# Designs tried in a protein design chat: VH-VL binders against Mitochondrial Rho GTPase 3 (MIRO3). Part 18

Target 1, 175 residues: Mitochondrial Rho GTPase 3 (MIRO3), of Arabidopsis thaliana (Mouse-ear cress) (q9ma88r425to599)
Amino acid sequence: RKVVQCFVFGPKNAGKSALLNQFIGRSYDDDSNNNNGSTDEHYAVNMVKEPGVISDTDKTLVLKEVRIKDDGFMLSKEALAACDVAIFIYDSSDEYSWNRAVDMLAEVATIAKDSGYVFPCLMVAAKTDLDPFPVAIQESTRVTQDIGIDAPIPISSKLGDVSNLFRKILTAAEN
Key: E = the ipSAE of ESMFold2; O = the ipSAE of OpenDDE; V2 = 0.75 times the mean of E and O plus 0.25 times the DockQ between their complexes.

## First folded at step 14 (VH-VL; framework fv_pimurutamab)

Design h3 (from g2 with light chain K31R; at its last look DockQ between E and O 0.51; V2 from the best seeds 0.70)
Fold by ESMFold2, look of step 14:
Structure h3 (fold): chain C 175 residues (1-175), chain A 116 residues (1-116), chain B 107 residues (1-107)
Amino acid sequence: as target 1 above (175 residues)
Amino acid sequence: EVQLVESGGGLVQPGGSLRLSCAASGFTFSSHYVHWVRQAPGKGLEWLGVIYRGGSTDYGNEFTSRFTISRDNAKNSLYLQMNSLRAEDTAVYYCARRYDYGFDYWGQGTMVTVSS
Amino acid sequence: EIVLTQSPATLSLSPGERATLSCRASQSIYRYIHWYQQKPGQAPRLLIKRASQSISGIPARFSGSGSGTDFTLTISSLEPEDFAVYYCQQYYNWPYTFGGGTKVEIK
């Protein structure tokens, strides 16, 4: 498939908006135009090129930021039907951020299982360019292995270090 | 109110086994880490281990073969199975809730005495 | 395993004096260290997180400093309730380790 819908989960200040801003192309803020019960939706669209000479194999990647209001999880099972890949971003220096991302993954996985949806889930460790923190690395490695997903994909707190992530998202969607 | 209550301590013979329990209340247990830490009489604190949210564990180096940590989220409980107990295992055993990778709430402790 | 060495083992002071407690790590742990207070018959109490960050409900006379391998807990003016044992704990790498403690006692 040529269009991949990637849902972007994660707690506040984990780097969701920065990731979408980095994903140059098209951004659409859907929350500014509806005052009556709509979810807050932010998304970015771009074409992702794989290294190589054949450009006809380019994929369109849509990153849709899922914003959860203070009142709890707002995502419906119907909204998940469009999801091809879910990613869960957390601040790798912050235990609360890590725990919230794991909670969100568990909630999404439960809704997906109950609804019959199957899509890959990836953890994304933001702000990995801070002081080394082996406790956090070993914990996240253990937890992701136990859950049966790949170890978290590291990204820098600095904008621009995200191309590898986009390619990994597309690879996950193919399986 | 956050509470952690250890139980199951007592007197045991060297080579014996004991299972400690930690009952949690006042917080979402399944979303938090709780660790085991012990303190021998008149001595300092010693970290025993943790069970991760996916079920795997890490232990202090000397405990990996004799101690097993488990948790039951439905019962809001953390457990420590101790086997092949030695005199140096005599201590107060605490469960402690993790906060910013430290421990913000501790139980009262349960005393384990290993002697013949 | 990372060894934390606290000094002195015992610090004998009078109320109103300034207490300075040292914790040294066997390797750099950056700022991944916490401090605890323990009174007889009680569980430890978290005082300072991440080397120097304050915790709600802890008196302002408690402060922490340092990075790398050398860390200090300071009690600016000792109160009677501050005579206790103090522990540092590193969370840089598994396994977690604690220092041996510094007992602050009445001179």
Scores: ipSAE 0.753, ipTM 0.906, lowest interface PAE 0.6, mean pLDDT 85
Fold by OpenDDE, look of step 14:
Structure h3 (fold): chain C 175 residues (1-175), chain A 116 residues (1-116), chain B 107 residues (1-107)
Amino acid sequence: as target 1 above (175 residues)
Amino acid sequence: EVQLVESGGGLVQPGGSLRLSCAASGFTFSSHYVHWVRQAPGKGLEWLGVIYRGGSTDYGNEFTSRFTISRDNAKNSLYLQMNSLRAEDTAVYYCARRYDYGFDYWGQGTMVTVSS
Amino acid sequence: EIVLTQSPATLSLSPGERATLSCRASQSIYRYIHWYQQKPGQAPRLLIKRASQSISGIPARFSGSGSGTDFTLTISSLEPEDFAVYYCQQYYNWPYTFGGGTKVEIK
């Protein structure tokens, strides 16, 4: 499969938009694409290339931001069927962002299970340029272990450090 | 209404063991971190440990070897296994729900007395 | 572990007076601190979140302030039901720790 659909979940101010912008080569603070306040879905499409390797097998990654309102997920069960991999991004410096991300993970997992969908889930610890509080780090390890997923992937869009997140997303989708 | 009800407290001899229970109701128990906190008579509050939604635990350093926290989400129950009890373990033991990062609901506590 | 020192240990005041309670952390904990109220024979009650955030159902006379190492709980005008023990609690790092408490008693 040459196209991978990655659904991006996360609470407000978790850095979802920044991640999408960075994925398409825009500045992390470029909010020009956020004008679709009425649409619950924002997406970014780009090819993920390995450094120094020209391959005809380059995969296209689609990052689809899922906006969640206070009343729950706006994502339909049917829409989730298109998900090849789900990432849950949170502000690593905000304990409430972390908690909300975990809640989202649980909710999405439940929906997926009930619908018979299977896809890998990744946690993404964003804004690592800010200071996380220690409990969050420890909890992230425990929580991810408990649910059987990898430890959160640290990134900083501000610093331009996405630490091969996109490659990891593709790898996860392949497994 | 959110409720936590501790039970299992009582009199025990030094070196003995006791298992406390906390029955939760009025909320989705499996979705919450739950903690044990104790309070010796006339003293302050002391955090004992936490159990995560998935069963992982963290303890205060002093309690890791003697105390074990567990949960049964199907029964909406939290447990505290206490071994090798000491006189200084005499206290009211509270279970508390964490919401966000605060203990927003507490049980009324169960009294444990360790005495010869 | 992070040590929280509350002062004074006892605060004797009359109804209507302003109460100022202090909690000092042994290291910076930013705003990762809560305040609890405990009345005799009762479990603690969450009073203030994250140093200064109000909680639904708590009277407005209660307020919290501070960051880093020094925190303050203020009761603007004491009501008879406010005479209790108050604890600060940090959640910056494991293990969670409580202050020793401040007893607000009637003068």
Scores: ipSAE 0.762, ipTM 0.893, lowest interface PAE 0.7, mean pLDDT 92
ESMFold2 (binder alone), look of step 14: mean pLDDT 90; pTM 0.913

Design h4 (from g2 with heavy chain R53S, light chain K31R; at its last look DockQ between E and O 0.81; V2 from the best seeds 0.76)
Fold by OpenDDE, look of step 24:
Structure h4 (fold): chain C 175 residues (1-175), chain A 116 residues (1-116), chain B 107 residues (1-107)
Amino acid sequence: as target 1 above (175 residues)
Amino acid sequence: EVQLVESGGGLVQPGGSLRLSCAASGFTFSSHYVHWVRQAPGKGLEWLGVIYSGGSTDYGNEFTSRFTISRDNAKNSLYLQMNSLRAEDTAVYYCARRYDYGFDYWGQGTMVTVSS
Amino acid sequence: EIVLTQSPATLSLSPGERATLSCRASQSIYRYIHWYQQKPGQAPRLLIKRASQSISGIPARFSGSGSGTDFTLTISSLEPEDFAVYYCQQYYNWPYTFGGGTKVEIK
């Protein structure tokens, strides 16, 4: 398989759109693709390359932002069947954002389980440019450990620091 | 209405043990970090420890060996097991709910007196 | 651990006066500090969040400022009910720590 479908979950202002824009090389501040309040699908497609490796086996990664509403996700159970990997992005400086992301993870996991779907889940700590502090980092590590998933992956779209996130997403999907 | 009610305080001899309870109501207890804080008579506030929703805990350095925090989410209850009690452990013990990294609700506290 | 030093230990003022309370951290904690008010025989009450954010239900005469190591709680005009002990608390790193408190008493 050369195409991986990654569903992107997260609360408002978690940095979902910024991540998608950065994935396709758009500016962090580019408001041209801002679909605030829109129910339209938002997705980004790009190839993920390994540094220093020239390969014709590069994977195509599709990031699909999942919209949320008050009564749940704007995503059918059937649509979740296409998910190869799910990421839950949150504002690392906002406890509410963290808690909401964890709740979303639990909800998605439950839906997946009930539907017989199996895919890896990753937490993504966004906006690390906003003065990260040790307690938040340590707590997130403990919580993820308690629920049996990897520690959150830190990123900063504003600083252009998405590090190895996309590679990690692909790796997770392959395992 | 959010409420926290501590209980279990009393008089205990040095070297003794005591288990405090905190009954929570008016909110989703299982989704909150809850903490213990104590205050010696006429002194300031001292943080003792925290318990996570999943059961993980962190303590003040001096309390890790003697104090244990636990919770029962089904009973909406928080506990503090105190062993090898000392005179300096005499204090009012508060349970507190954390929200947005702040202690927004406190119990009224329960008094623990360690004396021979 | 991070040490928070509050000054002065006691502040004697009259109703209507401005109160300025200081809290200094032993290292930079950015804005990860809260202020609490405690009256005799009562549990502490959260007063200010994250150095300067207001709390619902708290009078506007209370305000917080500062970043890094130096923080200030200001009461613009003291009311009789404001005479209490005030604590700063950091949540930047474990363990949580409180300042020694400032007692605001009536002159």
Scores: ipSAE 0.805, ipTM 0.919, lowest interface PAE 0.6, mean pLDDT 92
Fold by ESMFold2, look of step 14:
Structure h4 (fold): chain C 175 residues (1-175), chain A 116 residues (1-116), chain B 107 residues (1-107)
Amino acid sequence: as target 1 above (175 residues)
Amino acid sequence: EVQLVESGGGLVQPGGSLRLSCAASGFTFSSHYVHWVRQAPGKGLEWLGVIYSGGSTDYGNEFTSRFTISRDNAKNSLYLQMNSLRAEDTAVYYCARRYDYGFDYWGQGTMVTVSS
Amino acid sequence: EIVLTQSPATLSLSPGERATLSCRASQSIYRYIHWYQQKPGQAPRLLIKRASQSISGIPARFSGSGSGTDFTLTISSLEPEDFAVYYCQQYYNWPYTFGGGTKVEIK
């Protein structure tokens, strides 16, 4: 199919909005007026070239930011039926952010299992351009192995090219 | 209130084995990492290892062959199996709850003495 | 593994004096270091996280500084309850390691 719906989970300040802004061509540090916090959903839409394919069959990738609220998610169980891939973004320098992302993954996986939804889940390590942190890298690799998902995909909040993440999302969705 | 209580320490002969327990209460044990750390009498602190919720572990280099960490989330308990004990393993053994990649709560420790 | 060297091994001071405790790492660990206090017969207590960040419930007289390889714990005015052993701990790379400790004792 031509449109891939990717749901973006993660705690506040993990980089969800920055990722969406980079996907539609905004820089990390923009003071954008398009940050409308009053809606239930944020999304970004763009075309992504299929790896190894040079044609007019490029796919449309929709990144839908899942906002959190004090008691849970701003997302209905029924809305998850549209999910083709779930990603869980966290601040790689912050253990609280990491722990919350793991908990969100567990929550979403439980909802999906109880509802009969099947979609791949990816962990995304944001802000990897900060000071190197080998403990966090090794720990997250072990934990993702135990969960049965790939090691976290690194991205930088200040790196201009996140195309590797978008291609990995599309590859995951094709299964 | 967060509590960690170690048990299972005692006197053991060189070459022997012991299993230590750490009982946790006052927090969601399954959502936290808890580590083992030891302290020989009159000496400093030495990190032993950690087990993650899915069973993967990281150990101090000298401990990977003789010590095994395990975890039972249903019982809110952490365990340390120690084999082939040596005199230099004589120490107070603590379990410690992870916070910001360090330790915010420690048990009172259990004493292990390895001597003939 | 990363070696943390604390100095001095013993610091003899009177209440009201300023204590300065050093921790040196064998390689750069950026700011990935914590400080702990341990009183006789007790488990360690976390004092300072990530080189310089405060912990709720820890008196303001405790402060930390440094980055890279050189780190300092400062107690601005010693109270009687501050006479204890102080440890630094790196969490940059596995395995975690602790310094050998600095004992702060009454002169």
Scores: ipSAE 0.703, ipTM 0.885, lowest interface PAE 0.7, mean pLDDT 84
ESMFold2 (binder alone), look of step 14: mean pLDDT 91; pTM 0.921
OpenDDE, look of step 14: ipSAE 0.700; ipTM 0.879
ESMFold2, look of step 24: ipSAE 0.683; ipTM 0.878
ESMFold2 (binder alone), look of step 24: mean pLDDT 91; pTM 0.918

Design h5 (from g2 with heavy chain D100S, light chain K31N; at its last look DockQ between E and O 0.75; V2 from the best seeds 0.69)
Fold by ESMFold2, look of step 14:
Structure h5 (fold): chain C 175 residues (1-175), chain A 116 residues (1-116), chain B 107 residues (1-107)
Amino acid sequence: as target 1 above (175 residues)
Amino acid sequence: EVQLVESGGGLVQPGGSLRLSCAASGFTFSSHYVHWVRQAPGKGLEWLGVIYRGGSTDYGNEFTSRFTISRDNAKNSLYLQMNSLRAEDTAVYYCARRYSYGFDYWGQGTMVTVSS
Amino acid sequence: EIVLTQSPATLSLSPGERATLSCRASQSIYNYIHWYQQKPGQAPRLLIKRASQSISGIPARFSGSGSGTDFTLTISSLEPEDFAVYYCQQYYNWPYTFGGGTKVEIK
């Protein structure tokens, strides 16, 4: 697989745009003159090297930020057909952010099952470079285990930590 | 208006059992945590446990073997099953809605008295 | 289990005075602490979240400070309705624990 389409969900201020901006490449903001206003649809594209494996060719990863509103997200059900991996990013210090991410995961999982789409879902705990606390870690571990997905992947603002996330996304897309 | 209403308290003999209910209204129950917290007469607050959104539970150390928390999202209700009750379990039992990993709304509590 | 020690146990002050309530944790809990007020016959009321952050609807005279192991709740000018017991609660690690409380008596 040469190109991986990753949809990025998460509540406002969880770090979606910051993640795309940290991803080496060009972000794309789409504004539509026909909608009489701007939109916040973002894309980021870059090459990712696989750690600990010999590869002839790097993989291309496309991150598509899914725009949200307070009662949902702006994405058609048909657009999910292009999804290879969905990630749900939240602010690890903020319970509201965590709960909203879980709500979004549940909604996307329902749509995927009803539509016959098959793609892995990953939780991403942003801002872990701030003061981490075991209550949040244990809760997210228990909830993800109960749902049947991997424990949240922690990230910080440092490039090395973010690179680990990109490699995990590619691995999930292959399995 | 957010409301939490505990019920099911009363007098019970040592070794007995009791089931408490917490009825929630004024918010989306399935999207929120609600915990059990108790307060013995004249004493401080003691956390009992939590049920996570996926159904697993955690309890305070002394409650793991005797108390069971469950929830029914269709009925907007949280439950506390208490078994093998002791005199030291005499307390007001609150359900409390989670906010910022603390509690922003509490019920008025239900009194449990364990006495022979 | 993280122990929270509140002092003093009782604080007797007149209306208009400044009240300073202490909470000390048995280990660093960073800033993962909340403060509650409980009036007689009532459930607790959340006053301050995450050591120092304001709660909507709480009077500005209530403020919190501290990090690590030592935390303070300050009531800048006591009013008669501030007679209550005040609890700190840590949410750093399970199980959640509360301090023993500080009873504020307004003369």
Scores: ipSAE 0.660, ipTM 0.861, lowest interface PAE 0.9, mean pLDDT 84
Fold by OpenDDE, look of step 14:
Structure h5 (fold): chain C 175 residues (1-175), chain A 116 residues (1-116), chain B 107 residues (1-107)
Amino acid sequence: as target 1 above (175 residues)
Amino acid sequence: EVQLVESGGGLVQPGGSLRLSCAASGFTFSSHYVHWVRQAPGKGLEWLGVIYRGGSTDYGNEFTSRFTISRDNAKNSLYLQMNSLRAEDTAVYYCARRYSYGFDYWGQGTMVTVSS
Amino acid sequence: EIVLTQSPATLSLSPGERATLSCRASQSIYNYIHWYQQKPGQAPRLLIKRASQSISGIPARFSGSGSGTDFTLTISSLEPEDFAVYYCQQYYNWPYTFGGGTKVEIK
């Protein structure tokens, strides 16, 4: 399997667009993502290279941003069938962002279950350059434990630190 | 209107046990972290512990062995099981809702008196 | 645990006067602190969140400031209903801790 589809969920201002831009090598300040208001989905495609791995084995990762309306997901059940891995990104400095991301996870998990889809889910704690504090980190860990997923992966798009997120996404998809 | 109502307080002998309840209404209980805080007569506030949405808990170090926090989201209820009660546990016990990491709503409290 | 020390323990003032309450943390907690008001026989009420952010329904005469280890609650002009005990509370780390409180009483 050479192509992995990663669906990117998250509330507004969680850093979804920033993540996609970073994935394709755009600068943090590059707002050139033409959010065509008419498209329900934004995506970024790039190859993920691993150190020491032969280039011929490089996998293509597709990050697909899922737009969420206030009344629910714009994603159809059928579209979710293409999901190999789902990430839920949130602003780590914003409790509301966290709560919303968790709710999204629950919703997506329910839809997947009802549809017979199985894929790994990862939480991504974005904007770690902003006001991190121990309680928030500990809470996120406990919550993810309660849900049965791995602890959130911390990243900062602003600092250019993605903490090997893309590799972790690929790894998750393989398991 | 958001409401929290504690109950179950009363007089108990040292070494005894007591279970407090907190009934929540006016908000989505299952979506909130809820805490227990107590206040001895004429003293300050003391944080006892928290229960997460998913049921995980954290306690103050002094309470981990004797106190247990639980919740029933279907009943919009929070509980505090207190065992091996001591005289120093005499206090008003509050349940509090966390919002934006602060306690924005409190119950009126229930009084627990531990005395022989 | 993080220790919060409030000073003074008691503040005696007259209506119309300015009240300045201090809360000092044993370590830096950035701005992860709240202020509460408690009147006799009542549960605490959240006054200020995250050191300086206002709460809806709280009079504008209440304000908070500070960062790191030193925090201040200010009541610009005391009203009769403001005479109460005030607590600071940190949520930087577990366990949550409260200050010892400052009682604002009528002079």
Scores: ipSAE 0.693, ipTM 0.866, lowest interface PAE 0.7, mean pLDDT 91
ESMFold2 (binder alone), look of step 14: mean pLDDT 90; pTM 0.912

Design h6 (from g5 with heavy chain R53K K97R; at its last look DockQ between E and O 0.72; V2 from the best seeds 0.72)
Fold by ESMFold2, look of step 14:
Structure h6 (fold): chain C 175 residues (1-175), chain A 116 residues (1-116), chain B 107 residues (1-107)
Amino acid sequence: as target 1 above (175 residues)
Amino acid sequence: EVQLVESGGGLVQPGGSLRLSCAASGFTFSSHYVHWVRQAPGKGLEWLGVIYKGGSTDYGNEFTSRFTISRDNAKNSLYLQMNSLRAEDTAVYYCARRYDYGFDYWGQGTMVTVSS
Amino acid sequence: EIVLTQSPATLSLSPGERATLSCRASQSIRYWIHWYQQKPGQAPRLLIKRASQSISGIPARFSGSGSGTDFTLTISSLEPEDFAVYYCQQYYNWPYTFGGGTKVEIK
């Protein structure tokens, strides 16, 4: 499997655009400036390699940013047919962002089930506070476990080291 | 207008059971957490527990075996089932809406009295 | 579980005076603490979040400070409606806990 389509969901200003920019090596942009009312679909495409190893496991990963509106998604139900993996990014410092991401996951999962689409879903905790916050950690662990998905994957507050996330996305798509 | 209204309080004998309800309005209930907190007469506040999105629960240590929290999103309601009640459970019981991991809105409370 | 110790238990002051209320945690909780006000016969109301952040609709005379284990709620100039009980609440770790309260009463 050479090309993996990953749909990137999440509330406004959770870090979706910054993740796509970092994936293709662009400079970090302020979320406020980059997402000022835009409704356009955005994609990032790159190869994912293992360092220092000659490997036939190189994959093309396509990240599609799903834009949101006040009460839903700017994505047709039919477009989900192309999804190999869905990720749901939230601002880990913001309870509202966390709760909205969970609600989005539930909504997308319902649409996918009703439409006959099957793809794994991952939660991504963006803008991670490096100090532990046990309340948030235990809550997210319990909720993801109840839903039947892995615990959220943490990434930095500026998305500076995301290589583990891309590997986990590709691993999820292979299953 | 955000509102939380507790009900179901009253007088109950030690060892008895009681079920409290919390009716929510003015916000999207299914998108919010609501916790139970109690206050014995003349005493401080005591957190009872929470039900997470997905159905699992956490409780204060004193309440793990006797109290059960549940919610019904279709009815915009939170419930507290209390069993094996003791005199020490006499309190006003509040439901409180979570925001930024704090409680930004509280109901008026419902009084539970456990006495012979 | 994390114990919050509020002092003093009672603070007797006159309108116009500054009130300083202390909350000490049994371990570091960084800034994961909120403050509430409760008047007789009423439910608590959220006053200050995250140790020091303001809440819309709360008068500017209320402010919070501190981090780690030591936290302070300050009322810069007491109004008659401020005579109430004040609670701190940690949300760093489960279970949530509250302090025992500080009653601010008219001298």
Scores: ipSAE 0.631, ipTM 0.840, lowest interface PAE 1.1, mean pLDDT 84
Fold by OpenDDE, look of step 14:
Structure h6 (fold): chain C 175 residues (1-175), chain A 116 residues (1-116), chain B 107 residues (1-107)
Amino acid sequence: as target 1 above (175 residues)
Amino acid sequence: EVQLVESGGGLVQPGGSLRLSCAASGFTFSSHYVHWVRQAPGKGLEWLGVIYKGGSTDYGNEFTSRFTISRDNAKNSLYLQMNSLRAEDTAVYYCARRYDYGFDYWGQGTMVTVSS
Amino acid sequence: EIVLTQSPATLSLSPGERATLSCRASQSIRYWIHWYQQKPGQAPRLLIKRASQSISGIPARFSGSGSGTDFTLTISSLEPEDFAVYYCQQYYNWPYTFGGGTKVEIK
């Protein structure tokens, strides 16, 4: 499969849009495409290439931002069927953001289970350029262990440090 | 209203065991990290440990072998199992809710006295 | 563990006076510190969070400042109900630790 659908979940100000922009080579602070607050879905498409390797097996990654309203997910069960991998991005400097992301994970997992869908889930710790501290990091690791997923992947869109996130997303989708 | 109520304190002999309980109400207990903190008479506060939402725990170094924190989310209850109690364990034991990394609500504490 | 040293151990003041309490950390903890107030026979109460952030319901006369290793709790004008013990607490790293406390007593 050459096309991977990654659904991007996360609370407000978690850095979802910044991640998508960065994925397509736009500035992380370019919000020009966020014109419609009522739109529940935004997406970015790009190929993920290995550095120095020209391969015909390059995969296309689609990042689909899922916006959640106060009343819950606007994503239909049927729409979730297209999800190959789900990432839950949060502001690593904000406990509320973390907690909300974890809650979203639980909700999505429940919906997936009820619908018979299986896909890997990844936590993404964004804005690491801000104020992560040891306890917060350790707690996030412990929590992810408790729920049976990998430790959060740290990134900073501001610093341009996405540290192979897209590759990890693809890898997760393959497993 | 958020409430935490400790119970189970009392007099125990050295080497004995005691299990403290903390009953939570007025909030979603399962959504919070909860901690135990104690205070010896006339002394300061001492952090004992934390239990995560998923049940994982961290302890102060000196308590790991003797104290065990557990929770029952269905019962909105936090527990502290204390074994091999010592005289120096004499203290008021508080359970505390953590929110935004701070202890925003505390119980009134339960007194544990370890004495022969 | 991170050691928090509070000074002075006891602060004797009169109502209306300004109180300045210090908390020093053994290493930099940025601003990951809280202040608590404890009155006799009561559980501690969260007073200031993250070094300087106010908490709803806490009088404005309480303020916190500092970063790194040196932190200060200030009571601009002491009220009779402010005479209590104050603790700083770091949550930068495990284990959580409290300062030894500063007792603010009436002169």
Scores: ipSAE 0.811, ipTM 0.918, lowest interface PAE 0.6, mean pLDDT 92
ESMFold2 (binder alone), look of step 14: mean pLDDT 90; pTM 0.918

